VHH binders against Protein DOG1-like 4 (DOGL4). Designs and how they scored, part 200

Target 1, 232 residues: Protein DOG1-like 4 (DOGL4), of Arabidopsis thaliana (Mouse-ear cress) (q84jc2)
Amino acid sequence: MSKMRNLVEEKFLEFYESWVIQLELYLHQLLIAHNNNTMSETELRHLISKLTTHHKAYYTAKWAAIREDVLAFFGSVWLNPLENACSWLTGWKPSMVFRMVDRLRKSRVVLVEAQVKKLEELRVKTKFDEQKIEREMERYQVAMADRKMVELARLGCHVGGESVMVVEAAVRGLSMGLEKMVKAADCVRLKTLKGILDILTPPQCVEFLAAAATFQVQLRRWGNRRHYVTHS
Below, E stands for the ipSAE of ESMFold2; O stands for the ipSAE of OpenDDE; V2 stands for 0.75 times the mean of E and O plus 0.25 times the DockQ between their complexes.

## First folded at step 19 (VHH)

Design zj6 (from zi13 with K106R; framework vhh_7z1x_3; at its last look DockQ between E and O 0.71; V2 from the best seeds 0.76)
Fold by ESMFold2, look of step 19:
Structure zj6 (fold): chain B 232 residues (1-232), chain A 122 residues (1-122)
Amino acid sequence: as target 1 above (232 residues)
Amino acid sequence: QVQLVETGGGLVQPGGSLRLSCTASGFTFSDYYMNWVRQAPGKGLEWLSGISRSGSYTYYEDSVKGRFTISRDNAKNTLYLQMNSLQPDDTAVYFCARYSGLEGLRPSFDHWGQGTQVTVSS
């Protein structure tokens, strides 16, 4: 089991490094498109489509890795995996993306009333989907706790081959449940992204994607520097 | 100390193929994301393709996707670019480049080869 988790972590880390480097290259293109103001609407839509495809590729790779070992994506080995999952299922809450939209709305991007209304409707829908996932996760956590208690009581009567098989089955059951919930959260994230890009005009999409990519690459850089910089 | 050397360029007719090699020395080749970049005469640099440390993940600029294939052999410290269906617009000096992170918000490549000329004529 631990061999599979180590291998999955190593492969996904390599993927993520390359994925971020490609995102940096796309960010450069987004900044050029913003500064030059010489691109047609069709050229802007092509660039936006490249970013959308790149984000879809991230989730495709993540879901493949999660199928192999979902526990590799949770942060603390000391916490119960279900309790650690309550720190929001391997990512940011889907609705957090609207903070970036709000920042653009209050700065250099002027949104017409129809866009504002559609964005508010999307925000409400996204929060509704989040709440549905939270309720599903709560039900799953209770069910898993009950099964854990039954299996621990059963293991207390047996030590040997059957006990190992039961433990492995319990871990597999937990992993399948967590995989389902992570995919549900990621689907909401992707749907929300696509919804925002459908509401914004192509120039507004370029500004949004540039801001989002900047945030992602800067977070990666801060994480990498933490090992060699004094904390405080 | 760090050295990248490209070979395999030359003169080809439209529709032809070439295979470029880039031999690395002076660093642990398998620790780096590697890239191909080209420069046509009088033009700026154009990123073409990149490849992850093990070679498992590859990326391509749209204009070369399907025609060019990046690969690497970490045992030989060598990066490759197979170029098929070459057209006159592909005429350029081709460089291999080592990704080094960001300078500001711009991706940076800290070591380059001297390049190899590819000419697609007539």
Scores: ipSAE 0.669, ipTM 0.897, lowest interface PAE 1.2, mean pLDDT 81
Fold by OpenDDE, look of step 19:
Structure zj6 (fold): chain B 232 residues (1-232), chain A 122 residues (1-122)
Amino acid sequence: as target 1 above (232 residues)
Amino acid sequence: QVQLVETGGGLVQPGGSLRLSCTASGFTFSDYYMNWVRQAPGKGLEWLSGISRSGSYTYYEDSVKGRFTISRDNAKNTLYLQMNSLQPDDTAVYFCARYSGLEGLRPSFDHWGQGTQVTVSS
């Protein structure tokens, strides 16, 4: 049976498909730049900017979509189960990228002491911000059993014109809280990404972005293979 | 059989405009991400632009951004490239290409047209 999708889901599905394809194209450019060392620093910075812009575009689209239906992102139909399983508050977990950096350090990336120090500071800050959001989420989830939710549950048992309107209003109220949390999480993601890119040199940025993009597209690929789903 | 046929190429003066078309057949056109790619003499393939299956989302390479516009008409199974402010450096064979996913970590296109020649010269 085909899953019923709402308009927000359908639209974002197409967006995400196209966005990922574009990311794949950019990944190819990143890999060429990284492996062949054929690009000048200026060219590398341009490439980095291009990728940064691409990522910003994702969140622009996301935030527009969540204004309409934030709940769509808590059951993201454009993601496979593996991708969803790896999601934290509708996206990648910010602290995860530091592990990527660590892995790069162990391979080919040489960081100076000053960079290492700055990365650690950023890591601590990022973790703090994550925890803050998680606490808010927990609080919100506990509050779901409050009067508003009880009322929503009660009204959900009855179908009627006025009742439907009340239920919808209640759902909107609940969704607003979720939207705030999602946006907060996204802000931490963007700040973390920017922070890392500000610390790394252009060649290191290219390597990091390539690694991140590779992880994303491979995760999607692996998930699709496992579940026999094609999203491209 | 999957076919892509490009048309609309030709000789144009610098600053001129052309509109390329690519007619698709043999597959459900609206299910695929479509692309324009070009190859200039003595150079490799250059990706120029891509468009989502409905046409709602478009992407451009910096070299053509602001000058070229990709669009599609799914009812007509046709992909378009409006090319404005053409320059001599735009001289190339232009191809329509269907995206097919990744081969390894490399983007792949499984079907191409025969290409259409665009020459920009005074």
Scores: ipSAE 0.897, ipTM 0.969, lowest interface PAE 0.4, mean pLDDT 92
ESMFold2 (binder alone), look of step 19: mean pLDDT 91; pTM 0.913

Design zj7 (from zi13 with S54K; framework vhh_7z1x_3; at its last look DockQ between E and O 0.78; V2 from the best seeds 0.83)
Fold by OpenDDE, look of step 19:
Structure zj7 (fold): chain B 232 residues (1-232), chain A 122 residues (1-122)
Amino acid sequence: as target 1 above (232 residues)
Amino acid sequence: QVQLVETGGGLVQPGGSLRLSCTASGFTFSDYYMNWVRQAPGKGLEWLSGISRKGSYTYYEDSVKGRFTISRDNAKNTLYLQMNSLQPDDTAVYFCARYSGLEGLKPSFDHWGQGTQVTVSS
């Protein structure tokens, strides 16, 4: 039996499927640019801009969706189990991208000392921001066991007209807190991404973006093979 | 058998408009991401536009943004490309193509139409 999806899930599923396909197309362009060195700096910057715009579009769509149903993102039906397992507060963990950069450094990317220093500063800041969000999440999770949640649980046992309204209101209140946390996490993601791209040269940006995109699409591929999940 | 048939091409003056259609058969059209691709004389294939399976989300190459509009009617199994403000450099054979995923890290299209010629000339 296929899992029942709400409207937000259905819509975002379609979005995400198409967004990933577009990412795959951009990845191809990134790989060509990276491997052949045939593009000018201007062209590379344009390509980088295309990708950054694409990523921004994702969060625009996400934020619109979470306003309607943030809970959909805590059980993302558009992701396979592997993708979900790798998720931190409904997305990629910001600090992980530094490991990607490190891997690139060990391979082909040569960073100057000034870049290394800036990346380290950014890493420290990113980790600090992550921890702050995690503490808030923990606080929120503990608070869920308070009187309000107990009342919600109690009301959930009775399916009456007035009770339903109260339950819905309570759920909305809870969802608002989650939404704030998700948005905060997304802000850290976006800041981190921007920070990295600001530090790297255009060729390095292309390489980084290619690596990131590759990781994302491969993760999806691996997860789909393992769990026989079809998207689209 | 999977088939894609493009129509609507022709000769048009610069600044003119054309609407291309691609009729799909032999598969569940609404399950697939569909694309328009063109090939100009002496040039390689150029991806132009893509559309999500339900048609709610569209993407465009910069070369055609603001001028071309992709759409689909799943009930009719038809893909459309509205082309406005056509220029001579838009002269090409236009193909509809079904996206099929990645081969390695390369995007793949497993089915193509025969193409329709678009010529923009004064």
Scores: ipSAE 0.900, ipTM 0.971, lowest interface PAE 0.4, mean pLDDT 92
Fold by ESMFold2, look of step 19:
Structure zj7 (fold): chain B 232 residues (1-232), chain A 122 residues (1-122)
Amino acid sequence: as target 1 above (232 residues)
Amino acid sequence: QVQLVETGGGLVQPGGSLRLSCTASGFTFSDYYMNWVRQAPGKGLEWLSGISRKGSYTYYEDSVKGRFTISRDNAKNTLYLQMNSLQPDDTAVYFCARYSGLEGLKPSFDHWGQGTQVTVSS
């Protein structure tokens, strides 16, 4: 066994590698669908459903893993440093996905005014939910700092069994609080993704999913090719 | 030197079962994501299933999900595909393939077996 990884990290590293490989296979299907005008709406919706299911499977696995070790998702061993640096609360920042939608509108995707209005409403809601989580994280970080100082003060004097139980309860509370905030952020990510896919038509969904998968795959490749990232 | 050899193909009746094996040599088998791919007569390659390095995570094309089961035995350097409820449209040459990453944005498999014929016929 490696001395650098615990069981949660080892298990999720295997999961994430395979999950990304499957995403790469789905990306190929998305690109074929984008370039091939002969696919029916039923076939497009099936492909979109596969991508949706794949993303939900990621969060299912993640939520099981964070119950065991939420800290593994802050500076994850299965991500390269570029991927880790781009994370907001263990994942992509929900509001930033709309910049991808904006770029698609500029170059490739024609949206009707009703879709544009719905996307702006979703953007505002997503930003509101995101800011709510950021305020909760700020309160959590202050609470962690206070509890750490209390813990150190207790270690500096001899504490009894009651004090040990209070410290243990506080540590459990901090871990549970962090897990709840990570899950809340993930729920915003899933709701934003679902919201975008509900507003777009099936061909537009394929365009969006292809762009999103391309970005994720390229971020991984660029980060693994460190000299290109640091030199450019 | 690197070799993948499929066995276990043959003729089966509709509704029947078949178990394919792929024996690997010339590389560290447990370091690789492994896959089953098939090619039906007159058609292109169709990815069917993939399995993580240690075998803990599996993925399936929807048309075979629930009927096919991928597995691996890293101690024996062997990849398996258990195929149940076979239908005539499962008739194809079945390959095991080693995933090697993307070339551009296209998935790349750098080593393939010779393939084993599966024929489902009344």
Scores: ipSAE 0.795, ipTM 0.927, lowest interface PAE 0.8, mean pLDDT 86
ESMFold2 (binder alone), look of step 19: mean pLDDT 90; pTM 0.910

Design zj8 (from zi13 with S56T; framework vhh_7z1x_3; at its last look DockQ between E and O 0.78; V2 from the best seeds 0.83)
Fold by OpenDDE, look of step 19:
Structure zj8 (fold): chain B 232 residues (1-232), chain A 122 residues (1-122)
Amino acid sequence: as target 1 above (232 residues)
Amino acid sequence: QVQLVETGGGLVQPGGSLRLSCTASGFTFSDYYMNWVRQAPGKGLEWLSGISRSGTYTYYEDSVKGRFTISRDNAKNTLYLQMNSLQPDDTAVYFCARYSGLEGLKPSFDHWGQGTQVTVSS
């Protein structure tokens, strides 16, 4: 049985597939840059810019899509179950990247004390922002049992012209709250990413971006292998 | 049998334009991410552009951005590359290639055309 997808899902699926392929191509460039040390600082900065632009493009597309159907992102048919399981509010959890940086530090990346301090400050801030969003989400979830949702549930049991319109309006209202939360989460993601890249040197940025991209593509790979899902 | 056949190459003066075509057969063309890659004399392969299965989403290498346009006609099983403002540095053999995923962490293309020569010279 194939899952029926709406138009938003279909479009974003294709987008994401292509976006990931492009990420894979960029990852290759990052790995070359990192492993061979053949690139100048200017070239590295250019490569970093390419990747940051690529990531920004993702959120641009995402935000356009969530305006149409934010609920699509809470099912994320373009992701495999493993990827979905690792998602926090329709994306990667911002605080996760600090663990990634820590792993890099333990391996090859040497950070100066000033960088470590700044990263810690950013980590604390990021966690605070995450918690704030989580509290809002909890509040929203609890509020789902309010009058509006009860009425939606009641109306959902009946089919009629006017009732359908009311239900749709109610769903839109609910979706609006979710959209705000998703956007807030995405903002934290983007701020966190920017913050890290601002703290790291260009070579360190390349290494970090390579690690992040590797994690993403491997997670997808592992998930697809496990669930026999092909995304191309 | 999967086949990709490039056409449209030739000699052109600097500032000129060419349109390359790649005709696909032996597979469902519309299911695959397609690419243009080139190889200049004495240089390695350079990825230039990619296009999603429907053609909706396109990507370009900086070296050709703003000058080249990738497109596809799935009904005709054809991939296109419109090349404008050609420069001598664009002299290369141009290949269409079908994306096939990662080998390790390296992007892979499982099928290539024979290539078409593009020469930009005054």
Scores: ipSAE 0.898, ipTM 0.970, lowest interface PAE 0.4, mean pLDDT 92
Fold by ESMFold2, look of step 19:
Structure zj8 (fold): chain B 232 residues (1-232), chain A 122 residues (1-122)
Amino acid sequence: as target 1 above (232 residues)
Amino acid sequence: QVQLVETGGGLVQPGGSLRLSCTASGFTFSDYYMNWVRQAPGKGLEWLSGISRSGTYTYYEDSVKGRFTISRDNAKNTLYLQMNSLQPDDTAVYFCARYSGLEGLKPSFDHWGQGTQVTVSS
C-alpha cells in the first residue's frame, strides 16, 4: 500500500525507530533534570554526554548507510512528509537551532554577556558554513543537470552496454558527490551542536537539549497525526 | 489478553549470573520495542534496557552496560536479559515492559509482567 523499500531503507527504518524511542527516553530524563534542580553538575554532564553519544551514534549509522544509498536520505521512508519537508540536505538546518538558543535568552535562565558574545560568533560562523555548502550544492546541481542531459541524449541513441556503462558511471559520480555534500552538512550540524554545548553551562545544556529533542519528537508526532496520504 | 510473564529470578551471590526470560502472548511480539525495567526495594522504577523489533538494535542504562545483555527470540515470543557480574545493588523486582510511545512527553509502557525477584546477597 506504499512504495517499495530497498534494503538500506528497511534497515535504517528500524534503526531510526529505535533511535527515536531512545531519544524519547532521554528526553524524559532531560525534563526531570530541568524541572528538578537537585542533580549535581557531574550528573548533568553525564546526562549531556549520553545525549551527545546518542547523536554521534545516529551519524555513525547514517554515514554507513549513505555509503550504500545516499538517495534514500532525500525523501526518507523513515520520516513523515512534514519531517522531510523540514529537511535541509538530509537533516535539520544548523542556523535554525539558534531559535532554540534564542528561547533560552528569553527564559528565566540568564546568559552572561560572554556567553551571548560567543553564541553570536558561532551563529555567524554557522551561517557562513551553511552558505558555503549551499553554493557548492548549487554548483553541483548545475553540473549534474548538464551531465544528466548528456547521458540522456546518448541513451536516446543507444540501448546496451556502452550507454549503460556511461549512465552507471554518472550515477556513481552523482552518489559520491551527494554523499560528500551530505557529510559536509552533517559536519556543520555536529560542529554547531558541540559549539553550543561548549558555551552553555550544564543546566543550560540540559534545557537546550530538552528543547531540541522536544521539537524533533513533536515534529514526528504532528506529522504522523496531521498528514493523510492516500495512494490506494 | 496481552500477557507478559517473567521467569528466571532467584538468589545469587555477588559476581554471579542469572538469565531472565519474558514470554509474551496476546499480541504480535515482533512489532514492539521491548524493555526491561526494575524496582529496587523502596525505590522507583528504573529503565534498564530496550531492544528493537528484530533485536538488531539494543540500548542500555549506563549502570548495567557491559554486564547485562538484552535479546529476543521472535519465533518463541520471548525476551531475555542475561545478567552477569551481579552486585547487591542489582537486587530488585525485574519487569518486562512493552513500549507504547509518549503520553504528552512522558514515555508510556502499556503492558507489564508480574515481575521476577532477583536478590544478590552473600
Scores: ipSAE 0.797, ipTM 0.928, lowest interface PAE 0.8, mean pLDDT 86
ESMFold2 (binder alone), look of step 19: mean pLDDT 90; pTM 0.906

Design zj9 (from zi13 with S108A; framework vhh_7z1x_3; at its last look DockQ between E and O 0.77; V2 from the best seeds 0.81)
Fold by OpenDDE, look of step 19:
Structure zj9 (fold): chain B 232 residues (1-232), chain A 122 residues (1-122)
Amino acid sequence: as target 1 above (232 residues)
Amino acid sequence: QVQLVETGGGLVQPGGSLRLSCTASGFTFSDYYMNWVRQAPGKGLEWLSGISRSGSYTYYEDSVKGRFTISRDNAKNTLYLQMNSLQPDDTAVYFCARYSGLEGLKPAFDHWGQGTQVTVSS
């Protein structure tokens, strides 16, 4: 039996399905652009802008959703188990994209020394930011055993009337901390993505975005195949 | 049998408007992401717009953004395309297409309508 989903989960599921479909359409355009080299720099920049806008739209939707129910994103019913397993704080791990860039370098992307230096600097910063968030998460997790959580647990045993309101308030308080962490992580993601795109040339950006999109859609496909989950 | 039937095409002057409809049958319409695609004379297929299964989320190609509006009525199994500010470059056969996933890394549509001709001319 399928688990009952709350409204936030249902809405975001549909959003994500549609968003991924659109990403697939953009991926096709990226691949065409990458393979044919017939597009002007202006056209490439436009395509890059389309993709960046698309990604921004995802986080806009996400942040709206997490404001309502951040806990939904720690179950992420719109993702298959493989996708979830690859998630770091409800999304992709920022430092992962540097490995993608490295892989591209090993294939056919030629980076100048200045680009390599800038990428390394960005990588170091990104890692630092990730670690900072992880430490905060750890602190939060340890704090779950504090007085507030104990009180919540106690109240949870007695469901009724006023107690329900108190429990809900407590849960909201806890959720606020999670929301902050998720947003912080998302900011690192967005900064990292922007940083990479600022360092790369338009053709390189197209290649990178294509690789990233490919990875995302393939991961979804592989996960769905393994678990017989249909999305979109 | 899955069927998609487009209607609403015709001749219109520049700046005019048309509303296309696509009636679906033979499948659960509300389960699918639906699309409008067009083909102009001598050109390839151009994706224009997509809409989520409930209609809550829509996407547009830049060429039609701000002028075209996609919508759907799942109770009527109908997809719509409101086309405003039509230009001669919008002259094409317009198709309704059902999204079916990826073939390799290429988006695929498993069912198409017969298309409806839209001609924008003074």
Scores: ipSAE 0.898, ipTM 0.969, lowest interface PAE 0.4, mean pLDDT 92
Fold by ESMFold2, look of step 19:
Structure zj9 (fold): chain B 232 residues (1-232), chain A 122 residues (1-122)
Amino acid sequence: as target 1 above (232 residues)
Amino acid sequence: QVQLVETGGGLVQPGGSLRLSCTASGFTFSDYYMNWVRQAPGKGLEWLSGISRSGSYTYYEDSVKGRFTISRDNAKNTLYLQMNSLQPDDTAVYFCARYSGLEGLKPAFDHWGQGTQVTVSS
């Protein structure tokens, strides 16, 4: 009945709070760069590199944390309920990012034919990888249902100190499977992000990164709000 | 009343070092992400570094990374900036600032110190 957070959750909560604050600082720089035509291509590429490095740092920290407790990332204490509801395998769904690209194309970003072709190829590849992971997750869920049968067999045989050790080992084995699935999803996320940034020009990359960071920051802000009845 | 007071500025030769301190009072210091920001003559504010509540996670602007080190001592309610390899371009007023969230999409700092002057000159 305890609502105590474990050490992994406590450390990652502090990490994530600071990581988001830094993302907000980079978002401000992206918005300035978007509204300012005096930045050189070199300066834009440097800003894009800072965002890429920041995202890589997130996954480095995440992958260290999931080795210790992958389940913490399913219904995370550092995310509000709206953020958690939007998660696909502990993060944003890779195929959905192309809706953001499509919206930018219709309103702000002009793409040449070669870019459009490359983006469509990447979209297809991303959906393929995403669906492969979804099929593997379904097989994992079937294996978890079969674990109910293993649990019943265990109850029929023995209960004691050795049973605790066997259960702990089995839980660790299941966690390793989930860890591999989460890492696979994260690799698709990183590959998709880098693929988009390779296709877009530096000004287009700044526009895309600003939109993506804005969405993430606003999702967090709006999900943390509570509606208040106005005082009368 | 929230108060932030910077000390440790001064005149230093190029290549020299300084250690800035920011003493906090009037709030629970360990609950806040804290920052160093500077303002060079004739320029706007430049964010330099930030540090998480316990001090476990630190962030730096590229121009100071490797030369400056942010730290905090929550028992003493004090934020620090160790500044090494100082160059004339580092001449500025240095401020301690408390992160308070977003105003629009811009990060906001609701409390600032009065600043301490750092001058790097032969």
Scores: ipSAE 0.750, ipTM 0.912, lowest interface PAE 1.1, mean pLDDT 85
ESMFold2 (binder alone), look of step 19: mean pLDDT 91; pTM 0.911

## First folded at step 20 (VHH)

Design gh1 (from gg11 with T58I; framework vhh_6qgx_2; at its last look DockQ between E and O 0.93; V2 from the best seeds 0.84)
Fold by OpenDDE, look of step 20:
Structure gh1 (fold): chain B 232 residues (1-232), chain A 124 residues (1-124)
Amino acid sequence: as target 1 above (232 residues)
Amino acid sequence: QVQLVESGGGLVQAGGSLRLSCAASGFTFSDYHMAWFRRAPGKEREFVAAISWSGGNIFYTDSVKGRFTISRDHAKNTVSLQMNSLRPEDTAVYYCAAADELYMPISADEYDYWGQGTRVTVSA
């Protein structure tokens, strides 16, 4: 059964579909760049810049959308259940990218000692920031459960004009808090990504970004297949 | 208000040296990649050098590699370009630029803020 989608969901769905298509195109270019080893540093840097600009565009769109309806991102209809299950505060978990880097190191990426040190420092910082957000989220959830959710539950039992207004106000309050947390999480994501890309050489950046994009695309594909199988 | 102010330009003989400086204000300097561009008479603006937000990533155009050194001072919010072994073809107006991007860009269109430029003239 098709879930009723609100306007924000519809618009972002359209955006995301287009965004993913473009991501796949960049992925293809990254893979070519990685496999051929014929591209100049300048060319690699251009490619990296294009892709990272693409990522930045996603967050620009996301932040515009969450101002309208942040709740749409906690049940992202543009993502399949698997993608949603792997999400941390409406996106990828920042600390996960270091596992990706580690995987790359074990396979073919050779990092110098200075890079390893910087990555470790960044990892520690990222983890700290991530935990901070998690603590805030926990605090928020507890606070809301104790006050706002109880009020909402009570109001839900009494359908009336005034009750609707109170409920709306409560929902708005919840949304504002969630928006702040989502933005904070996104900032950590972007800072982490920015840090990693600063530490890695252009060829290493290409490998990292290709791996990340591949993971994202595969997650979507696998999730979609499973979803269709389950509902067929 | 965002401001980038270049200084250090002037007339120098071939083989000489100049040090350009750019003072940044009005934005969080430590978050921005900084770069130098130049525009020679009758030519388009071209990339010269860039340094990432942390200073850990640096990139030069081939024509200046080994002669120019880009650096930044976070305490002073400045970016500098040490230019050695100057050549007549280095004659240009040099511009300081700042970019708020995930990755240090090398294209002019990716930079958000620009200085007014400082003129460097290298005589034969």
Scores: ipSAE 0.881, ipTM 0.953, lowest interface PAE 0.5, mean pLDDT 92
Fold by ESMFold2, look of step 20:
Structure gh1 (fold): chain B 232 residues (1-232), chain A 124 residues (1-124)
Amino acid sequence: as target 1 above (232 residues)
Amino acid sequence: QVQLVESGGGLVQAGGSLRLSCAASGFTFSDYHMAWFRRAPGKEREFVAAISWSGGNIFYTDSVKGRFTISRDHAKNTVSLQMNSLRPEDTAVYYCAAADELYMPISADEYDYWGQGTRVTVSA
């Protein structure tokens, strides 16, 4: 069972490595567009569309992998996937993107009052959706703790097939619920991105996407460094 | 069943005006970017105008900027193209298109749903 989870994780890691390499190539194009005031609005919009299509491809692959085994994305079944404070439903909280927007506003991007108002409305909606997901996640965290108790009782007793069937059905039900919650979180992330890109002008979108791509590349580097540190 | 139905085409004298309308059904209208494309006789299909799902992002091809206005009505599930100061080179079949993308597309290959078109002829 754990071998199958490792295989799903291995396949997604291979996809992710390729995806980040392509993202780095798009980052080069974004940086050229950012530094070159001669690009037309049409050219900027085409570049933005390429980046957003690439981001959609990430989620398409992730959802296919999660459909096969959501728990592989949360580590071992023996540990609550949220016991580590650094992980929120297999990614950053959707609302964290607004910290990047705020930093860009202070250093690179000038927003008019109408844009600021629309971004604040979006931030409120995103926070609301995020909080709704957090409340539902508490139900799954409690269910995961109950599942640990039932599994320990089963292992200590080694009882007949009826109790094993009940435990396995409960684990399957919990996995399906977690898959739904991860997809819900990703949908909030995508809806928030869609909203931000709709509010920003094309040059502002290029700035934002360049910052986001840079962050994703650094996340890969930090992930590789963490792997190196923990295994060195 | 997704349907996009254009209307409002016809024959008009140069300098005149037309309003095209596109009625959308079979999808959640407020989630979709809407666009107008056109195909002139003997020419390739070209982008005319687009309006994002929220209405907050609007883009026009250079040749129609200032003369055409795209708008959408979420209550009626329609997108419209007000065409003023028409020129003979605006003569074409105009197509309504819809896309559910993260960013409003301006390339025809990114649009999923298309209408059958409405003919606009501008006479000298």
Scores: ipSAE 0.744, ipTM 0.889, lowest interface PAE 0.8, mean pLDDT 81
ESMFold2 (binder alone), look of step 20: mean pLDDT 89; pTM 0.905

